# Ledger of designs, part 472: VHH binders against q9y6x5

Target 1, 379 residues: q9y6x5
Amino acid sequence: LPPKLLLVSFDGFRADYLKNYEFPHLQNFIKEGVLVEHVKNVFITKTFPNHYSIVTGLYEESHGIVANSMYDAVTKKHFSDSNDKDPFWWNEAVPIWVTNQLQENRSSAAAMWPGTDVPIHDTISSYFMNYNSSVSFEERLNNITMWLNNSNPPVTFATLYWEEPDASGHKYGPEDKENMSRVLKKIDDLIGDLVQRLKMLGLWENLNVIITSDHGMTQCSQDRLINLDSCIDHSYYTLIDLSPVAAILPKINRTEVYNKLKNCSPHMNVYLKEDIPNRFYYQHNDRIQPIILVADEGWTIVLNESSQKLGDHGYDNSLPSMHPFLAAHGPAFHKGYKHSTINIVDIYPMMCHILGLKPHPNNGTFGHTKCLLVDQWCI
Key: E = the ipSAE of ESMFold2; O = the ipSAE of OpenDDE; V2 = 0.75 times the mean of E and O plus 0.25 times the DockQ between their complexes.

## First folded at step 23 (VHH)

Design um32 (framework vhh_8dlx_2; at its last look DockQ between E and O 0.88; V2 from the best seeds 0.76)
Fold by ESMFold2, look of step 23:
Structure um32 (fold): chain B 379 residues (1-379), chain A 121 residues (1-121)
Amino acid sequence: as target 1 above (379 residues)
Amino acid sequence: EVQLVESGGGVVQPGRSLRLSCAASGFTFSRYAMHWVRQAPGKGLEWIGNIYEDDETYYNPSLKSLVTISRDDSTNTLYLQMNSLRAEDTAIYYCARHIWGEARDYAFDYWGKGTLVTVSS
C-alpha cells in the first residue's frame, strides 16, 4: 500500500520572505507539519537545473541540466525554455516520476514541473500538462487532484509548478515591499486553496505534501551592470548564457579570451573550467563551457544595453538570497518541527524513502532529512 | 533602440502559403537567436519556433511540417514561411528576440507589434 506524495514548487520563493511577509495559510501548513528554514540549492541557482536536482538528487554536472541555456558542440543542439523537449538533454539522469511509474500498480501525474512533458528514457509522466504559463493555478490544481482521486493505476507521485513569486521578483525586485506583499499574499491564498481543496476531497489526512522552491531572488540595479562588450570583441566567442553566470565558448585560443575577460570587472569572477571552485560541483560535464563568468550578487552582465530586470537569481549558491525553503505536511512528517537547513539534493532520497522507491545513485544524504520523518530516529 | 517590425500579413485562402518578415534594428542581429510566436483570437500565446545565430532551427512539434524559419543576417531580417494554411492559423504573428538563461516567463525581451494573418475562404 504505497504512500502518496504531492511535490509543489513556487518558483523563486526566497527563504526569508517567510519572516518578512505575512503568510497565514502557509504558516498554518507549517504549524501542522515541518519547516526547513533554508534549503541550500545547487549552482547555478537557476530554474531548470534546480528543479531537476530536486527530482534526481544530483548536482547539475551529474544530471546534465547545467543551465537554462545550453549548447552541445558535438550535436549542434541548443537548449532553452522554448526548446526544452529533446530527451537528449534530460537523459543523463532518471527523475523520480519515471522510477515511480515503473513500479507495479503506480502512476505519476504532473502539472508543469520542468521535464514532466518530456519522454525521459522513453518514459513521460503518466498524466501531465504540457507547459503553458497561461494556465491558472486553479486549473493545474484541479487536474492534479482529479488524477490523485480517479486514476487507475493510482497516482502515487504528483508534481505541481507555479511561476510566482519568481516572475514578480524579476519585475519588481525583492526589496519592493509594497508590490511583493501583494504578490506573496496572492501566493498564500493559493496555498490556502490547495489545502482546502485537499480537505474537501478527503486527501488531506493521507497525502504527503511538500511545498518548496528552486531558488530565491536578489535586488538588481541599473547602477550594477557589467558590460562585456567593453572588455572583449563579440567575434572572439560564442555566448551560450549571459547573466549572472555567463557561459563562454571561445572562437580563438581560450587563454586569449580568458586574459581579455579576467580584469573586466572587480564585481565578476572569471573561471577557466578546471578552476571552477570545487564547492560548486560544477565542472565535470561537457555542457559546462570552457570559461564561465560569475557576477557578484546584484550585478548583471549585459551586452552594451541596459537591463530590464529589477531582481535576479543564478548567483553563488552560498548566498542566503539564493536559498529557498521547504515545508511539508502529511502522515510521513512530524508536526510542529523546524529544521535549520538541508541541501536541495537531499530532497530526492527523502522522497524515495516516503514512496518506498529504491533511489538511483545520487548526491543526497538521507540522514540530513531523518528528523523530518516520523518513522526515523532523529539524532 | 531595439525595434522589431513584422510585415506580410493579410487575408489568405486555405491551402495557400504565406511568407512573413521581421525587420530588426538597434542591435547586432547576427548575434541573437530569434523567435516567432502567435496568438489566435481568444487564445494564449503559442510558440512557433526559433532560429539560432548558427541557423539551427527548432519548432513547435504541432507546427513543424507546416512552417520554416530562416534569417538573412545581411539585411537583419527574420522570415516565417507558412504552408498549407488553415482557418486555425488565423492569428497575430509576432517576432521576438531571444534572451539567454530565462525559464518560465521572460523567455523574450523584445517583441514586435505583430502582423495579422486571416485564413478565410
Scores: ipSAE 0.745, ipTM 0.890, lowest interface PAE 1.0, mean pLDDT 94
Fold by OpenDDE, look of step 23:
Structure um32 (fold): chain B 379 residues (1-379), chain A 121 residues (1-121)
Amino acid sequence: as target 1 above (379 residues)
Amino acid sequence: EVQLVESGGGVVQPGRSLRLSCAASGFTFSRYAMHWVRQAPGKGLEWIGNIYEDDETYYNPSLKSLVTISRDDSTNTLYLQMNSLRAEDTAIYYCARHIWGEARDYAFDYWGKGTLVTVSS
């Protein structure tokens, strides 16, 4: 039987939550499998970009999902959560579920993972759910497991997405121990449900399962605001994305706009597109706007308004607060092994290996995950 | 204070058209994309469509043929034109202001109180 892989994402699960809170179900999962303590995600550290990096192995400049909010100046198209189904935005890369179906004549399944309800390269997941935040985790899990058990051709790759603890992180802030404890307990319970369901169906021993996240969460405050309106008139630019990485489309001379913003705040770096630091791998795409503003950790960029968010993400991907974790269990993985760090793009070649797929060109390094796998030599 | 006030709702017969309005105040309306959403009795929120600052519009595919969204920045007003109304279009209709950078859970920061549309014979 072909190997099977279930990829699960809990949005905004900060890596150090594992150190600061109790996760009996997840810890049991880890005990029987492997843990990567910190996953360095891609810049910007937002949901759509990082989820697509997981399944493509590419930096954002390469796969083309460069933010949750995008604008293409040539076509004048907009991308957002509400309008994310145009293949135009996704077709600059090939996600693993498409590869899985096209290379091996297998089926893929998806529950709410970004991009899975969109035909990419004229291919859509064999089984999928249209994104609906109102659908319970249980229902998502039931569908995924049903498809894993009862499909022809068999489902060999499946993905499952859940919106917590991100939503709560935004609302309460990651430093709210009382509220976040409650939220994270629920997440652990969901993991328990996942494991129990897999065991009940007889899938647990043969199914490879990866539990990961796209980004972390940092504490924000009303005392740490950067007001753009204090620095530049709104008539001089169009805002494509706001905080903590603002994307600026000048309506006047770019240099003039830059000069007005460059000294706006000591807690914000202003970059012309060509001057964006190389380490971000965030330059070589037309969807990146001419000017970007990057707020320091914990600072919020606003438009003459206060922010209601107590937590946010999207900051420098080198910040530990932005990092998620990765745990895995199954026949492909060791038992009781912990690893310090990998890059989020490293997940793709690993998944391809597990599934026996030839990976598309990617930015991941298979060598970084060899120690997680039973069939590989670990130096 | 940011305020969004929907109007134009009421009882209408099937097949008729209705135009809803949303009056915005307390912020620079022209700088924001705006959304229409609705909630039918016993159902969850349904996204109808949005309009960006540059008047680019996007719609729920299930509703695209039935709705048109427009805006007037001079009067700070958002509009929803609905045609060929059906019983299933009965819902509370809300306008909402777009928030940048959010993914999932509707990218809105402010909502109106809504206006009820009842389609009934």
Scores: ipSAE 0.699, ipTM 0.874, lowest interface PAE 0.8, mean pLDDT 95
ESMFold2 (binder alone), look of step 23: mean pLDDT 84; pTM 0.847

Design um4 (framework vhh_8dlx_2; at its last look DockQ between E and O 0.85; V2 from the best seeds 0.75)
Fold by ESMFold2, look of step 23:
Structure um4 (fold): chain B 379 residues (1-379), chain A 121 residues (1-121)
Amino acid sequence: as target 1 above (379 residues)
Amino acid sequence: EVQLVESGGGVVQPGRSLRLSCAASGFTFSRYAMHWVRQAPGKGLEWIGNIYEDDETYYNPSLKSLVTISRDDSTNTLYLQMNSLRAEDTAIYYCARHIWGEARFSAFDYWGKGTLVTVSS
């Protein structure tokens, strides 16, 4: 009876994979629910920032997870995938699972969504798995479904994260049809398993399920390298993040560093922090470094070395190649409806509505998602 | 031609200490964060910790009291000090070079071949 929501992310699932590959299980999920063909994500189009934007409804400058690599000069703290557990980084926002489980008679469960194994505002997901990439999708799903069925207070919000197709997209590149077809078929089989498991456990009819992603993927090439060491001596700056958005902390006069970089490549834009385009909503946080370098699509910033990646993401969020999709099924959603686009920050207020939660101040627009919902007027 | 070469492994009795070294070449070592990772027989990879170019260190919480990571940029050498060794510390120990900006994929672009540590009573 009480509304429940499972939020699922398949990392790096580019929106046009749906048109270019076969997904019998995902297409059946969509046929019985809703599809948003393109989700415009936030800049930079990286994993941690966009996963946190989904669950906070905030631009990166407002929630403070501004990249996968960050540095705070005052505290000397570093942030990376290996050391992402310090609440310091996450505490500039309140994610939906914290709001949810602080409600009377509610709890939250998590299988490896970024941040769910961190005590944010001294509150960690009620049930969670510590991140471990070796844990199978089956085990993640088993834990989530066990918690959805057997918890007191009941789990009303759950998250499930999977690393593919992002990992394979980096390894092979999105244009490798043979390898990407195999990877995407395996993902479609996992979606089939998810739906089958929910049906077998009696959850399918009354659980709202969102399947989405954080970003897409673009093809890279050894012919599209920007060698930073050719433009500036490495002793003049500290490198906080490299590609495709480099974060530069000058060791000498900032304008001097900027001038050395501004003509480095025609395939890279160089911004002083105050000159970052307003459309990025990527300026007003101390974790954004004084200079950023933004490579053009498919270009890779390197330090006088070759690149091992054949696909990458993190580029300008206006690029269709950076956009994921969103599909949803459940009692809150229409059946058989397709919608063209929403902003990734719109997912948060929609989820709050479905769960009956009061959203924190955010950058999303509830009106953008009304057409997906049975209880709303489509405009 | 990035190379990472671990050394200092071998057979050691429980309760003893051991220091592993990783010799780095073919890149500007002082610019990179570096990691230690291990793999026990029949087990998956276990991250031990890292050290950034400014000497800030982060550790796997389960190992924090047992290990210390340090670096010497003048010799391009990464170190792992292990104290109070136990049988469960038997593993191949790898050093690895950090990649900026990756999440939930590979955090490392180059690995050493590893050095075997056997803790035998």
Scores: ipSAE 0.795, ipTM 0.914, lowest interface PAE 0.9, mean pLDDT 94
Fold by OpenDDE, look of step 23:
Structure um4 (fold): chain B 379 residues (1-379), chain A 121 residues (1-121)
Amino acid sequence: as target 1 above (379 residues)
Amino acid sequence: EVQLVESGGGVVQPGRSLRLSCAASGFTFSRYAMHWVRQAPGKGLEWIGNIYEDDETYYNPSLKSLVTISRDDSTNTLYLQMNSLRAEDTAIYYCARHIWGEARFSAFDYWGKGTLVTVSS
């Protein structure tokens, strides 16, 4: 039987939550599998870009999902959470579920993972749910496990997405121990439900399961605001994205806009597109706007307004607060092994290996994950 | 203070048209994309569509043929034109302000109180 892989994402699960809170179910999962303590995600550290990097192995400039909010100046199209269904935005890369179906004539399944309800390269997941935040985790899990168990051709790759603890992180801030403890307990319980369901269905021993996240969360404050309106008149530019990485489309001369913003705050770096640091791998795409503003950790960019969020993400991807974790269990993985760090783009070639797929060109390094796999040598 | 106030709801017969309005205040309306969402009795929130600052519009595919969204920045007003109304269109309709860079649950930062539309014979 072909190998099977379930990829699970809990949005905004900061890596150090594992050190600061109790996760009996997740710890049991880890004990019987592997843990990567820190996953260096891609810049910007937002949901859509990082989820697409996981399943493509590409930096954002390469796969084309460069933010949660995008604008293409040529076509005048907009991308956002509410209008993410246009293949135009996704077709610059090939996600693994498409590869899985096209290379091996297998089926893929998806529950709410970004991009899975969109035909990409004229291919959509064999089984999927249209995104609906109102659908419970249980229902998502039930559908995924049903498809894994009863599909023909068999589902060999499946994705499962959940919006917590990100939503709560935004609301309460990651430093709210009382509220975040409650939220994270619920997440651990959901992991317990996942494991129990897989065991009940007889899938647990043969199914490879990866539990990961797209980004972390940093504490924000009303005392750490950057007001753009104090630096530049709003008539001089169009705002494409705001905080903590603002995307600026000038309506006047770019240099003039830049000069007005460059000294706006000591807690914000202003870059012309060509001057964006190479380490971000965030330059070579037309969807990146002519000017970007990058706030320091914990600072919020605002438009003469207060922010309702007490936590946020999207900051420099080198910051530990932005890093998620990765845990895995199944026949492909060792038991009781812990690894320090990988890059988020490294997940793709690993998944391809597990599934026996030929990976598309990607930015991942298979060598970084060899120690997690039972069939590989670890030096 | 940011305020969104929906109006234009009421009881209408099937097949009729209705135009909803959303009056915005307390912020620079022209700088924000705006959304319409609805909630039918016993159901979750359903996204209807949005309009950006440049008047570009996007719609829920299931509703596209039935709705048109527009805006008047001079009066800070958002509109939802609904045609050929059906019983299943019965819902509370909300306007909401877009928040940049957010995904899923955090896509909106301000909501109106909603206006009830009842489609019945």
Scores: ipSAE 0.641, ipTM 0.856, lowest interface PAE 0.9, mean pLDDT 95
ESMFold2 (binder alone), look of step 23: mean pLDDT 86; pTM 0.866

Design um5 (framework vhh_8dlx_2; at its last look DockQ between E and O 0.93; V2 from the best seeds 0.75)
Fold by ESMFold2, look of step 23:
Structure um5 (fold): chain B 379 residues (1-379), chain A 121 residues (1-121)
Amino acid sequence: as target 1 above (379 residues)
Amino acid sequence: EVQLVESGGGVVQPGRSLRLSCAASGFTFSRYAMHWVRQAPGKGLEWIGNIYEDDETYYNPSLKSLVTISRDDSTNTLYLQMNSLRAEDTAIYYCARHIWGEARLSAFDYWGKGTLVTVSS
């Protein structure tokens, strides 16, 4: 039988929550498996880009999902959470569930991972749920486990996505110990339910499970606002994305727009596209706008309004506050091993190895994850 | 303060048409994408569609042939035209303001209080 893998994301789970809060169920999971304490994600540190980077092994400029909000001037197409289903946006890469289910005698299943309800290269996940935030974790888990246990051809790759702690992190901020303790306890209970369900259904012994996230969360404040409308008249540009990385499409000469913005705030870096730092790997895609504004950690770009957010993400991917973790358990993984860091793009080639899939060209390095795997010489 | 006020709801016979309005104030309406969302009794929220500042529209595929969204930036008003109404279209209808770069549970920042549409008999 081919090896099976379940990939789970809890959105916005900052790596150091593991040190600062109690997770008895997750710690038991880690004790019997592996932990990567920090995963360096891709810039921009937003939900759609990083979830697609996990399943493609590509930087955002290479897979084309460069932000949660995008615009294509040629086709006049918009992308957002509500209208994310056009394959146009997704077709610059091949995610692992497509590669997996195109192999003989394999299927893929998905409970709401970004992109799994889209026909990418005319191929949609074999079993999937259309995204609906009202569907409980229990129902998502019930569908995934039913598909893993009862499908022909068998489901060998499955995904499961949950919106917390991201939603609460935005609402309360990561430093609200009282509210975040309550939120994170609920997530730990869900991890306990996941493990218990897999054990009860006889899946636990032979299923590889990765629990990870797309990004972290940093504290915001009404004292750390950058009012974009104070620096530039809104008629000079089209706003494609706002905070903490604004995407600016000039309506007038690009250099004139840049000059109006460059001294707007000492807490914001303004880049012409060609001047975006190489370490971001965020330049070579037409969906990246001619000017981006990158706020400093904890600063919010606003349009002459107060911000509702007490926590945010999207900042520079070198910031530890933007980093998620990765934990894994199953026959492919060592037991009781802790690893300091990998790049988020390294997850894809590791998953392909576990599943026996030929990876598409990608930016990951298999060698970075060898020490997690029982069948590899760690050297 | 941002304010969104829906109107035009009420009781309507099956097969008829209805136009809902959303009056916006407290922000520069013309620069924002706007959405319509509904909630049927005992059901979760259902996204109907949106309209961007450049008048590009996107619709829930299940509703695409039944609804039209438009905007009038001179009166700061968003519209939802619904045709061939059915009993299952009974719901509270909300307008919502788009927020750039947010996803999932954080995708809208302001909501109206809603207007009830009842499709009877």
Scores: ipSAE 0.755, ipTM 0.899, lowest interface PAE 1.0, mean pLDDT 94
Fold by OpenDDE, look of step 23:
Structure um5 (fold): chain B 379 residues (1-379), chain A 121 residues (1-121)
Amino acid sequence: as target 1 above (379 residues)
Amino acid sequence: EVQLVESGGGVVQPGRSLRLSCAASGFTFSRYAMHWVRQAPGKGLEWIGNIYEDDETYYNPSLKSLVTISRDDSTNTLYLQMNSLRAEDTAIYYCARHIWGEARLSAFDYWGKGTLVTVSS
């Protein structure tokens, strides 16, 4: 029988939550599987970009989902959470569920994972749910497990997405121990439900399960605001994305806009597109705007307004606060093994290996995950 | 203070048209994309569509043929034109301000109080 893989994402699950809070169900999951303590995600550290990186193995400049809010100057199209259904935005890459269906006579299933309810390269997941935040985790889980168990051709790859603890992180801030404890307990309970459901269906021993996240969360404050309106008149540019990485589309000469912004705050780096640091791999895409502003950790870029968020993400991907974790369990994985760090793009070639798929060209390194796998040599 | 106030709701017969308005204040309206959403009785929120600063519009595919969103930046007003109204269009209609860079649960930072539209014969 072909290997099966379930990829689960809890949005905004900061890696060090595992050290600071109790997760009895997740810890049990880890105990019987593997843990990567820190996953270095891609810049910018936002939801849509990083989730697409997980399933493509590509940096954002390569797969084309470069932010949660995008603008293409040539077509004059906009991308946001509310209008993410145009294949135009997704077709610069091939996600693994498409590969799974096209390379093999197999099916894919998806519950709320970004891009899964869009036909990409004229292919949509065999089973999927249209995104709806009102759908409970239980319902999502029930659908996914049903498809994993009863589909023909069999579902061999499935994705499951949940919006917490990200939403709560934004609301309460990651340093709110009281509220975040409550939220994270609920997340652990959901993991418990997942494991129980898999056991009840007899899937647990044969299904490979990856539990991961797209990014972390940093504490924000009203005392750490960068007001762009104090630096530049709003008539001089169009704002495409705001915080913590602002995307600026100049309406006047780019150099003039840059000069007005370059000294706006000591807590913000201003880059012309060609000067964006190479380490971000965030330059070679037309969807990246001519000027980007990158706030320091914990600083919020605003437009002469206060911010309602007490936590945020999107910052430098080298910051530990931005890093998620990865845990995995199943026949492909060792038991009781912990690994320090991998890159988020490394997940894709690993998943392809597990599923017996030929990976598309990607930025991941299979060698980084070999030690997690029972069939690989680990030096 | 940011304020959004919807108006134009009421009772309307099936097949008729209705135009809703959203008056914005407390911020530079022209700098923000705006959304319309609705909530039918006993149902969850449904996204209707949005309009960006450059007047580019996007719609829920299920509603695209029935709705038109426009804006007047000179009066800080957002509009929702609804045509061929049906009973299932009965809902509270909200305007909401777009938030950049946010995904999923928090796509909007400010909401109006809503205006009720009842489609009944």
Scores: ipSAE 0.623, ipTM 0.844, lowest interface PAE 0.9, mean pLDDT 95
ESMFold2 (binder alone), look of step 23: mean pLDDT 84; pTM 0.852

